VH-VL binders against Myotubularin-related protein 5 (SBF1). Designs and how they scored, part 1

Scores and structures below are computed, not measured.

Target 1, 134 residues: Myotubularin-related protein 5 (SBF1), of Homo sapiens (Human) (o95248r204to337)
Amino acid sequence: SLPVSRCSVALLFRQLGITNVLSLFCAALTEHKVLFLSRSYQRLADACRGLLALLFPLRYSFTYVPILPAQLLEVLSTPTPFIIGVNAAFQAETQELLDVIVADLDGGTVTIPECVHIPPLPEPLQSQTHSVLS
Unless a header shows other numbers, all headers, positions and changes below count from the first letter of the chain; antibody chains aren't numbered by Kabat.
F, E and O stand for the ipSAE by ESMFold2-Fast, ESMFold2 and OpenDDE, each averaged over both directions (binder to target, target to binder). V2 = 0.75 x the mean of E and O + 0.25 x the DockQ between their complexes.
[cut] marks letters that were taken out.
The coordinates of atoms that the task and the answers printed are left out; those that the model quotes come from them. Centres of patches stay.

## First folded at step 8 (VH-VL; framework fv_pimurutamab)

Design e00 (from c4 with light chain S92Y)
Fold by ESMFold2-Fast, scan of step 8:
Structure e00 (fold): chain C 134 residues (1-134), chain A 122 residues (1-122), chain B 107 residues (1-107)
Amino acid sequence: as target 1 above (134 residues)
Amino acid sequence: EVQLVESGGGLVQPGGSLRLSCAASGFTFSNYYVHWVRQAPGKGLEWLGVIYSGGNTDYGNEFTSRFTISRDNAKNSLYLQMNSLRAEDTAVYYCAREGYYGWGRLDWFDPWGQGTMVTVSS
Amino acid sequence: EIVLTQSPATLSLSPGERATLSCRASQSIGSSIHWYQQKPGQAPRLLIKYASQSFSGIPARFSGSGSGTDFTLTISSLEPEDFAVYYCHQSYSLPYTFGGGTKVEIK
């Protein structure tokens, strides 16, 4: 429901800040690979839900797995776009990923690889998105 | 020299409150995750919680309602606010830093403070 | 929560002897186990990280091994300063937990 999605958006903003959230939103819209890392399974679920809520009313058409099981870590090497959350216990396995945007929810950082190009959002969408997150 | 020093321990009555401090020196405090760990007299170590560099926290299930971890990066300080204290909270309280080596996970604890003793007794 | 069981609770040995300390996890934790030494009246001191990696400055007589659920700390030849309590710690998932400790004491 609406109240639940707004809470998830607010949490994502608090964890990463508005600039990082805008980068993740744009990355999802431009079909990049987004990986969330956290030691908290609840934080992973909340962040993934929050990013999907920001995309509304757009439906995300690619791989969406808010908590990826340890047995399926090879999915991170897929060539297709995704929004995936992984427990930080498996952070070492993410060291080999060259084209993945990594959002560290615990540390509050977003790392964008040099080979990844995220174009700026066109107006008025950028202004409207900034207003929603502020 | 990389150091953590706890303070604020003492004798408190059951039901009382107490705030502990941990002073960091010799490293860029704001970049590190820091933990509270306690140890009852003659007993083992018990993880209490962590505060991340940005201020987010996670706690052991027993501590979520009564204890709050906070930090002041400008003062290089970590805090533990303890409320509704019980005799079972009598322990030495340690602060500890997560390690960092520039790659992989950060999950070990070094350094540790020397600890501060909290005694909850009537 | 992940429960860590250390055994034996007490290990009585003489200087020069080999000490073998066990830590067992209630579920698989990969290699996310760390070992600490604690002497009376002192804070814990990190010895081994990620099951088998020696921390800086730790004597070569200390070594760790294991993965999954079964972990071992070995002291190849006990020195007088090694008589202490040893704790294992898992960082695989929240909440983080410690074992109950193994006390290595003089026979």
Scores: ipSAE 0.216, ipTM 0.738, lowest interface PAE 4.1, mean pLDDT 86

Design e01 (from e00 with heavy chain G102P)
Fold by ESMFold2-Fast, scan of step 8:
Structure e01 (fold): chain C 134 residues (1-134), chain A 122 residues (1-122), chain B 107 residues (1-107)
Amino acid sequence: as target 1 above (134 residues)
Amino acid sequence: EVQLVESGGGLVQPGGSLRLSCAASGFTFSNYYVHWVRQAPGKGLEWLGVIYSGGNTDYGNEFTSRFTISRDNAKNSLYLQMNSLRAEDTAVYYCAREGYYPWGRLDWFDPWGQGTMVTVSS
Amino acid sequence: EIVLTQSPATLSLSPGERATLSCRASQSIGSSIHWYQQKPGQAPRLLIKYASQSFSGIPARFSGSGSGTDFTLTISSLEPEDFAVYYCHQSYSLPYTFGGGTKVEIK
């Protein structure tokens, strides 16, 4: 893909690590809800672009909002898949979301709820993906 | 005992550079966010910036071009690199800890270091 | 950036009196306000977190209240060691900001 897209993907791997990024990739492919949290609007935008770039050439067909306004937090309760970024100032309002995968870009962690099951990439595909992007 | 200790302050000429250190003890440093806060003589507290557990940083707008925050988790140490110093940068510089918890925010500052004085003067 | 305005700048009182300190935010910040005490030559000390939650080891005479834009720190009966400068701090959004401080001094 494009050098700009590859840069965004590399930044996402740097922030969250290979295993977490692959989990987010699989989550997006299996139509789960992905929420990015950061105090930096730039990191939110970059991470959302990175995940979208990793899916290329597949087009993401569901809700995509890299920076969700505070007035629209009710969108997080939608039953449909999404890739959404929210400023960490509003993180307390996300604690009741039991089926949302939360990627904290500042802390570098991904939290998968117990009710959400994301299959790992099978070998050798997982190893090949690590090798290409590391 | 949870503790932060700043060092590296001193007298520096305008246009000079200085590197401050903050040594952490009594807790798992790598799990915490750490901040730099400064206070000019007789003035209030001013937030300078933060470094997160993952290594990302955020700064106040006035500081982005001249100041850099870094950390060394193996040495339990936080650093502030200050470049192109001005008389207006004269202040006591504090480091302060912010908690991290994936299910909520622990964004109060505790503990604080005792501060290190930086004087920018000819 | 969010501006925090503390009033009064100086509060002159005697031991045993009640102190009421105000902090006003330029926009709604929920309860993301924290209060610190600073004595001359010392680092700030956390008193109250999230507008109203007492930090461990802080005397019961200190209390906080408010939400949105208007916040208050109350000292029910001043002790000699309470004469200090008090700062409010918002952690709602970056950049983090502090109020200008209220100096509580002996009348």
Scores: ipSAE 0.226, ipTM 0.741, lowest interface PAE 3.8, mean pLDDT 87

Design e02 (from e00 with heavy chain G102T)
Fold by ESMFold2-Fast, scan of step 8:
Structure e02 (fold): chain C 134 residues (1-134), chain A 122 residues (1-122), chain B 107 residues (1-107)
Amino acid sequence: as target 1 above (134 residues)
Amino acid sequence: EVQLVESGGGLVQPGGSLRLSCAASGFTFSNYYVHWVRQAPGKGLEWLGVIYSGGNTDYGNEFTSRFTISRDNAKNSLYLQMNSLRAEDTAVYYCAREGYYTWGRLDWFDPWGQGTMVTVSS
Amino acid sequence: EIVLTQSPATLSLSPGERATLSCRASQSIGSSIHWYQQKPGQAPRLLIKYASQSFSGIPARFSGSGSGTDFTLTISSLEPEDFAVYYCHQSYSLPYTFGGGTKVEIK
């Protein structure tokens, strides 16, 4: 019975945990490249929707593709920010991604490249968010 | 030596429950995705489900309501809880490993356990 | 779900002969196909990964080819220990599926 966007947010926190989701939120706000990986197309769609829901009422102004076709994997090399989901089946065919934050929804991990610096949320916003979700 | 060893199989009555275990050794169990695959006598292989390194799971559609996969990384162990068992669940149950890396993946199955036989019969 | 169809169901050959086993997918799966050998009473053994890559320790007589929907496992010259059931497995999408198997048996 939860609205679709609230359900997607809850699933994202369940899959990645609070700290990782906050890192992705900050990354999206600071115009970084976010790549979601999963073997489940449903998990990709839910995660991308969940991240957009966290940004509300802000409108995401860059490339948003919750399920990227295998034929378009070169889009991951674009210099512009994005939120993109890719089925993990295509991961072996992708180029090395030097400046992309990779969120593995299946494994529950987020990998931030050394060249990428994501600022933390200022207090009390970060504490409030952790308190609600922990 | 990288190994998986299943246990817990046996004879169970229709409608009953059974929990299988798979013990991992020789590798960092917590880093790997692990699967359950079954094989009815004289039949082919059937994928049952997977548990990912973080504990999330996926199942074949036939199994979602009756079977649950779990893991205990501290004990290097994988489990399959089977409920409401039917005669057609009679099979050898295998656990199998696949690998994962941040920038790549190993989605083939190696190693496999030796299998444990579950017989559902009155 | 992706259906894998293996043919023939049974292949009757003599030692020294070439074996060619087919696996067809109901939709394009790139190269996300893996081949396993299973002998009676034993667990499956990985032979070929990603359609054409030989797994460590597997004899050179085993090779794989294909992409998209049509895949082939070839045994260039059958040895006595090669008489077994062979399965293809797709890891392209969930649920993962196996072919029905091809039994390679002595004539």
Scores: ipSAE 0.103, ipTM 0.715, lowest interface PAE 5.7, mean pLDDT 86

Design e03 (from e00 with heavy chain G102D)
Fold by ESMFold2-Fast, scan of step 8:
Structure e03 (fold): chain C 134 residues (1-134), chain A 122 residues (1-122), chain B 107 residues (1-107)
Amino acid sequence: as target 1 above (134 residues)
Amino acid sequence: EVQLVESGGGLVQPGGSLRLSCAASGFTFSNYYVHWVRQAPGKGLEWLGVIYSGGNTDYGNEFTSRFTISRDNAKNSLYLQMNSLRAEDTAVYYCAREGYYDWGRLDWFDPWGQGTMVTVSS
Amino acid sequence: EIVLTQSPATLSLSPGERATLSCRASQSIGSSIHWYQQKPGQAPRLLIKYASQSFSGIPARFSGSGSGTDFTLTISSLEPEDFAVYYCHQSYSLPYTFGGGTKVEIK
């Protein structure tokens, strides 16, 4: 629900800051691959939920896995867009990914590969995103 | 020389509050994750929580409501605010630095401070 | 939470003897286990990281092995300064946890 979504959105902004969150929002809208890393399974779930909440009322039509099992790490090499969370215990396995935007929730950083171009936010989604945060 | 020094321990009555400090020197404090670990007399080590370089925190479940970890990078200092203290909180409290790798994997603890003793009794 | 069980609780040995300390995890943790030595009145000291990697300055007599759920710390030939308590620590998932410790004491 919205109250729960607002909490998750607030946590995402606290963890990454407004500029990074807006970059992730644009990346999701423009069909890029978003990977969240954290030692906390709760933080992974909250961040993925928060990003989906920012997209409301748009539906996310691609792979969405807030906590990816270690046995399925090969999914990260898929050519299709995704929003996926992986426990930082498996971070070493993510080093070879070329076109994945990596959001480190623990360190508070977002790494955008040089080959990835994120275009400006379209209206009215920017206004809706700001409204959810306020 | 890389070192951590804890301070602020002492005798506190049950229900009281206390703030511990940990002073870091010899390294770029702001780049490191730092932890609090405690040890009750005659008992083993117990992890309390961590504060990451970005300021986010994680705690052991039993500590989330009563303990708060914070840092002041300008002062190279780590803090542990302890509230609603109980007799079972009597322990030596250590701060410890998490290791650092270029690929961002940080897990082991070195160095440790010498510890500061907190005694909770009436 | 991941529970680490160290055994035995106490090892009574003489200098020159081999010590083998065990740490068992309640679930698979790969190689995310670290070993510390603690002497009376002192802070813990890192010996081995990631199950088998010796930390800088640690004597060669200390070695670690294992993966998954079963881990061992070995001291090939005990020196007088090695009589201490040893703890294992898992960093696989939060909350981080320590074993109960193994005390290596003089017989």
Scores: ipSAE 0.027, ipTM 0.658, lowest interface PAE 6.9, mean pLDDT 86

Design e05 (from e00 with heavy chain G102F)
Fold by ESMFold2-Fast, scan of step 8:
Structure e05 (fold): chain C 134 residues (1-134), chain A 122 residues (1-122), chain B 107 residues (1-107)
Amino acid sequence: as target 1 above (134 residues)
Amino acid sequence: EVQLVESGGGLVQPGGSLRLSCAASGFTFSNYYVHWVRQAPGKGLEWLGVIYSGGNTDYGNEFTSRFTISRDNAKNSLYLQMNSLRAEDTAVYYCAREGYYFWGRLDWFDPWGQGTMVTVSS
Amino acid sequence: EIVLTQSPATLSLSPGERATLSCRASQSIGSSIHWYQQKPGQAPRLLIKYASQSFSGIPARFSGSGSGTDFTLTISSLEPEDFAVYYCHQSYSLPYTFGGGTKVEIK
């Protein structure tokens, strides 16, 4: 539900911070591959739900798997956009992904590969966001 | 050298509170996940919880209501706030660091602090 | 939670003998097991990481093996300083857990 989704959005901002969340939002809008990592299955589910909630009312039309089974890790190598969560126990298997944006929910970091270009927010919104964070 | 040093242990009465500190040196503390592990006299190791580089925490289920882990990256320090202490909380408390590298986290514990003794007794 | 069972609880051997220590997980944990040595009054010391990878500075007589649920720490020839308690630790899932320990003592 929407109230639950808004709680997930708040948790996502708390876990990653405003700048990182906005980068993930722009990445999803521009059809990039987003991978969430966490040792907590609940944190993975909440983050994926939160990102989808930020896109509402837009419907995400690509692969969406908030908790990817270990048997399906090969899905991470597909050329199509996705929002996927993987338990950090399997992080070693994700090290060689060259075009995947990795959001470490536990550490609170987002790693964007050199070959991936996420456009900044439109100028008015970017300046407003900077003002709030500064 | 890379090291962790615990402090703040001592004697506390049942129902009391105590805050432990762990001072880090010789590495970029803010990049690392750090853990608290305890050991009752003559017993094995018991994981208490972790604080991640960004400040998020996870705890063992027995500890979530009474114990809080925090960190101050500017002071290179890790803390454990212990409330409502019981006799069974008597233990040596260790802090320990996880490994780190650019793309990922490495889940072994090195180094460990020397430990600080907490005794909960009347 | 994942339970780690170490056996035997106590291993009585003489210097020069081979020690084989077992750690069994209640479910598959891949290779997410680490081994520590603890001497009385001291903090644990990392020996082996991710089941089989020797940590830097650790003597070659220590080795680890196994995957899934069954793991082994081997000391090929016991030195006097090796008589200590050994713990396995899983980092596969939260909460992290340790085995109960195996005490290696002089026969």
Scores: ipSAE 0.108, ipTM 0.709, lowest interface PAE 4.8, mean pLDDT 86

Design e06 (from e00 with heavy chain Y101T)
Fold by ESMFold2-Fast, scan of step 8:
Order: structure tokens, then sequence, then C-alpha cells
Structure e06 (fold): chain C 134 residues (1-134), chain A 122 residues (1-122), chain B 107 residues (1-107)
């Protein structure tokens, strides 16, 4: 529901800041690979849900796995777009990824690989995303 | 060189509050995750919680309602606010550093501070 | 929460003897186990990281092994300064946990 989605969105902005969240929103819209990292499974679930909520009413049609099991880490090497969360305990096993945007929820940073360029948001989308903070 | 020094321990009455400090030197404090670990007299080590470089925190389940971890990167300092203290909270409290965040994080604890003793007794 | 069980609780040995310390996890934790030494009145000191990787400056007589649920710290030949309490620590998932410790004491 909307009230639950608004809470997840607000939490995502608190963890990463407005600029980073807008970058992730643009990345998801332009079919890039988004990986969330955290030691907290709850933070992973909340962040993935928050990003999905920001895309509403758009439906995300690619791989969406808010908490990826350790047995399925090979999914991160897929050539197709995704929104995936991985516990930071497995971070070392994922460091060979070249085209993945990494959002570190614990550290509060977003790392965009050199080969990935995220376009700026056109109006009115930029104004709409800013409004979720109010 | 790289050091952590705890302070603020002492005798406190049951139900009281106490704030511990941990002063960091010899490294860029803001880049590191830092932890609180306690040890009751004659007992083992117990993980209390962590504060990440971005300021988010995680706690052991027993500590969530009574203990708060914070940091001041400008002062290279880590804090533990302890409320509603009980006799069972009597312990040496250690701060400990973890490595850099991002790819290749160092998940072990090094260095440790010398510890500060908190005694909860009437 | 992941529970770490260390055994034995106390190990009584003489200098020159081999010490073998066990740490068992309640679920698989890969190699996310670290070993610490603590002497009376001192803070813990890191010995071994990620089950088997020696930390800088630690004597070669200390070694670690294991993966999954069963982990071992070995001291090949005890020196007088090795009589201490040893703890294992898992960093696989939150909350982080420590084993109860194994006290290595002189006979």
Amino acid sequence: as target 1 above (134 residues)
Amino acid sequence: EVQLVESGGGLVQPGGSLRLSCAASGFTFSNYYVHWVRQAPGKGLEWLGVIYSGGNTDYGNEFTSRFTISRDNAKNSLYLQMNSLRAEDTAVYYCAREGYTGWGRLDWFDPWGQGTMVTVSS
Amino acid sequence: EIVLTQSPATLSLSPGERATLSCRASQSIGSSIHWYQQKPGQAPRLLIKYASQSFSGIPARFSGSGSGTDFTLTISSLEPEDFAVYYCHQSYSLPYTFGGGTKVEIK
C-alpha cells in the first residue's frame, strides 16, 4: 500500500540522500543493473521496495530480488537489467562486476562504474521525485 | 600509531545512565565502521553494536531499547549512551575498528581500545 | 542468531605441547570466522582472519582451518606467552557473535 511505500521511499532518501536516490531512479528507468549492499536484511528489503515504489505506476519487468540467496550469486553476472539486494557478507564474491551500479546502504554511497552513464531526469519526473521528501 | 582509547566508565546506580567515549587517532576515522563489545567480569566477549561510516547503526537484540551508538567524525570520536542500567551491564566496554567500506571490506576487529570498566551497583 | 560453541572450555597443557581449539557454528558461515587471543587485563588481539589467514605479526605456530560449521585454531608448540583465553567471532550475519572462549592454561 501507499502509506507503506511512502515510508520505504523516505527511508531510502535518509540512507543515501536525494542525489544518490535520483541516480538510482534514473538507472532503473534506463535499464541498468542496480545492486544494494547491506549487512541488514531489513535494510535491503526496505531499499529495494523503496526504489520500486519510486517507479510507481511503472511496473519493473526485469529481475527483482530484494534479498539474493548466497547460492544464487551467479545471477549477478547476468547481462540483463536488475534490482537486486545482497548481504554485504558476500561482497568480496561480487567485486568482479564491471557494469553494476552499487548502492552501499550501510556506508551511504552509490558507485557508478566508468562504463555506465545515467541520463538526467526530464521534467516533470525530477520534480515528482523531489516531492516524496515532503 | 593507530589507536582507540575508551573513557567515561565508572560506578553508576541501577536505573542510571552513563555515556562512554572512544577517541580515535592515527587514521581517517570517518572512513571506518566501529563497534562496541563488552565483557562481564570472568565472562566472554559480547557484541553490542556497530556504527557504519554513513552513520547508520545495528545492535544486538538485548541492547536496542537501552543503548545508542553515535559518532562525531569532526572530533574522531565514538560514543555509547547507556540508559536504564542494570547490575547485569557491569562489564569492561571495548571499542574496536573494522576496515574500509566497499569492495574488500575488513570484517575482523583491529585495533581494540584498552577498555573502560562500568560497574552498576548500589 | 548464529551461535558459536567453543570446546573445550579449558585446555590444560605444558609448554611445547600442541593445542587444538574447536569452534562450531549453528549454521554454515562459509569462512567468516576470526580468532582472537586475550590475556588477563588486556584487550583481545586478532590472530587469524577468515578461518585460515594469518594476521600480520602473528607467530607461525598459530594456524586456523575449517569452513562451513566446524573451525579449528591450532598452536603447534605452546610457548609460555600463549597461555590465554581464545575466542572465535563470526562476521557472516548480524548480530555478530562470539564463542564462549577456550582457556589454555599451564598444567
Scores: ipSAE 0.134, ipTM 0.727, lowest interface PAE 4.7, mean pLDDT 86

Design e08 (from e00 with heavy chain Y101P)
Fold by ESMFold2-Fast, scan of step 8:
Structure e08 (fold): chain C 134 residues (1-134), chain A 122 residues (1-122), chain B 107 residues (1-107)
Amino acid sequence: as target 1 above (134 residues)
Amino acid sequence: EVQLVESGGGLVQPGGSLRLSCAASGFTFSNYYVHWVRQAPGKGLEWLGVIYSGGNTDYGNEFTSRFTISRDNAKNSLYLQMNSLRAEDTAVYYCAREGYPGWGRLDWFDPWGQGTMVTVSS
Amino acid sequence: EIVLTQSPATLSLSPGERATLSCRASQSIGSSIHWYQQKPGQAPRLLIKYASQSFSGIPARFSGSGSGTDFTLTISSLEPEDFAVYYCHQSYSLPYTFGGGTKVEIK
């Protein structure tokens, strides 16, 4: 529902800041791999829900797994775009990923690999997106 | 010298509130995850919660409704707000730094503060 | 929550003897166990991190071993200053938990 969506978006904004959230939004739209890391399963679920809410009414057509089991970490090596959350306990296994955008919800940072380019949204869409997130 | 120093402990009545402080020095406080751990007299260590460099928090299940952890990176300080205190909250409260800053990869505690005693008694 | 069980609760030994302390996890935690020493009126002191890695400045008589669910802290020859309580701590998953402690006391 709308109240839940707004709460999830507000949490994501608070955790990462507007610039990082906008980068993740653009990354999802341009078919990149987005990985959320947190020690909290609740924060992983909330962040994935928040990003998905920002994409509405667009359908996210690729892999969407807000909490990836440790047994399935091999999925992170898939060639297809995704939005996936992984508990930070398994972070050592994620350090070898070269083309994945990593959003650390606990630290409040987003790391974009050097080989990944996320273009800025063209005007007026970027200004409109900032207005919605602010 | 890397140090943590707790303060704010004392005697408080059941149902009361108390705010503990932990002052950090000798390292870049803003880069580290910092924890509160308590120890009741004659008992073992009990993890209370953590605050991450970005300000997010996680708590032990028993503490989420009554205790709030916050930090002020500009003042190199960590805080624990304690509400609705009970006799069972009587303990020495320690702050502790998580070993290595970063992605949550390293999770040992060093250094520890010397602790501050909180006594909840009528 | 991961439960850590330390045994024995109390070890009564003399200086010069070997101390072997056990910590057992309720589920596999790899090597995410850390050992602390605590003396009366003092804060805990880190001895061993990640099951077997000695922390800087810790005497060579302290060593750690184990993986998965079974972990051991060994003091090869007890010195007078080693009579203390020892705690294990797991960092594998939230909430972080400690064992109940093993008290090493003089006979």
Scores: ipSAE 0.261, ipTM 0.748, lowest interface PAE 3.1, mean pLDDT 87

Design e09 (from e00 with heavy chain Y100H)
Fold by ESMFold2-Fast, scan of step 8:
Structure e09 (fold): chain C 134 residues (1-134), chain A 122 residues (1-122), chain B 107 residues (1-107)
Amino acid sequence: as target 1 above (134 residues)
Amino acid sequence: EVQLVESGGGLVQPGGSLRLSCAASGFTFSNYYVHWVRQAPGKGLEWLGVIYSGGNTDYGNEFTSRFTISRDNAKNSLYLQMNSLRAEDTAVYYCAREGHYGWGRLDWFDPWGQGTMVTVSS
Amino acid sequence: EIVLTQSPATLSLSPGERATLSCRASQSIGSSIHWYQQKPGQAPRLLIKYASQSFSGIPARFSGSGSGTDFTLTISSLEPEDFAVYYCHQSYSLPYTFGGGTKVEIK
């Protein structure tokens, strides 16, 4: 029986793997746009919560919407950083987004646009994090 | 060339268990989402569930407690574990391929396997 | 869950006639509807994807139309091999659902 936040972190690693989760962590720290896609609203909520929990004790100061309503999809075109989840039923609306990191929770993939540079964690933090999470 | 072949169907007593297999060939199985769909004799198609390329699953609400979908990408195989079987589970069980996410959504089913018959009767 | 209602349940026609099959969704699903043909003893075969896009190798006599809640599959001139059951399928929302089917039979 794990606390909710720890369960969410564990699920995120199971869904995407360590390398992808670390890329999302670095993206959030470096003020990039992170979009989660899933057909499951529960997976969207869990992934967003997991990423936020992984940032603890840091507080995420930008737009955070774990489940974005279909009526508000234009928010994805905002110039500001975000962590947003969208049901995959609306994925076609996301194909024109050129600067958004897309994490497909169902498929277990993370797509980083060519114009976006996600720096690796500084050493030794990156090696220590891999050691702990492996 | 691109094919799915189901196996493992047969006669099962009520309350019994059965494991179905679906063998994939002619494509990179690990890249695709795959579904189970069933059809009772003389009835329509019923979506049972999906397993995504990453191993996550979603099921129709009736199936979550008794059925489990799994895959073995090294063996190019999809499985359906069926437990606590009832007479109303009597059906032909099909596996079907869907596209995968990344550069677009491909939600139609093609190809389908030929189906395997499961009969639940005393 | 999204319910798909197909009508009529049975359509009795002769070869050469036009067949028009309806599929109605309980809520708006955009164009996320796909059509399949099933012959006795066979697996379903994809005909039309996303309401109106013909799948590769499907004869031109098959066409689909509609959006939102009302969808139609049309067979412009029935061939003997077209007498089968036709199903619509929505991929808009989980759980995925199929219509009850329309049986196109010889009159």
Scores: ipSAE 0.306, ipTM 0.762, lowest interface PAE 3.1, mean pLDDT 87

Design e10 (from e00 with heavy chain Y100T)
Fold by ESMFold2-Fast, scan of step 8:
Structure e10 (fold): chain C 134 residues (1-134), chain A 122 residues (1-122), chain B 107 residues (1-107)
Amino acid sequence: as target 1 above (134 residues)
Amino acid sequence: EVQLVESGGGLVQPGGSLRLSCAASGFTFSNYYVHWVRQAPGKGLEWLGVIYSGGNTDYGNEFTSRFTISRDNAKNSLYLQMNSLRAEDTAVYYCAREGTYGWGRLDWFDPWGQGTMVTVSS
Amino acid sequence: EIVLTQSPATLSLSPGERATLSCRASQSIGSSIHWYQQKPGQAPRLLIKYASQSFSGIPARFSGSGSGTDFTLTISSLEPEDFAVYYCHQSYSLPYTFGGGTKVEIK
């Protein structure tokens, strides 16, 4: 619902900040692999929902798994785009991923691999969006 | 040198409040996750909670209603606000840093502060 | 909450002997176990991280092993300074928990 979507978006901005959220938004739009990490299953669910809410009305057509079971970690090696959340207890198993954008919800950081190119939002849209959210 | 120093402990009456501080030096405090751990006299270690670099927190189940962890990155300081204190809260309170910052395995504790004693008694 | 059970509660040995300390988890925790040493009046000191990885500066006589639910800390030959309380700690799941401790005391 609309109230739930607004809340999830607000939490994502609080956890990662404006610049990082815009990077994730652009990454999802340009079909990159986005991995959320947190020790809290609730934060994983909220962040994944928030990113999907930002993309609305665009429907996300690729793999979407807000909490990936430990038995299915091999899914992270898929060549296709995704939005996936993994509990930080399994972060050691994710360290060898070379093409995945990692959003650490607990620490508030986003790590973009050197081989991944995320184009910025065209001006003036990027400046306007940042101004509204700042 | 990398160091954590707790302060603010002392004698407090049951039902009272107390705020503990932990001063960090020798490293970039804002990059690290930091924990509070307590130890009752003659007993074992009990994890109380963590505050992440961005300010998010997680607590042990018994502590969520009475205890609040906060940080001031500009002052390189960690805090524990304790309310509605009980005799069973009598313990040495330690702050501890997670071993590394950034990505990867971050959940071992090093260094630890020297601890500050909180005594809840009439 | 994951419960860690350390055994024995007290281990009485002489210098030069081998000490073997056990930590058992109530559910599988992979290798997310860390070991600490605590001497009277002092803060805990990290010895071993992730079941088997020695922390920087820790003497070679300390080693850790295990995975899943059963973990062991071994001191190959006790030195006088090793008589202390040892705690295991799991970082697999919130809330983080510690074992009850094993006191290694002189016979």
Scores: ipSAE 0.251, ipTM 0.734, lowest interface PAE 3.4, mean pLDDT 86

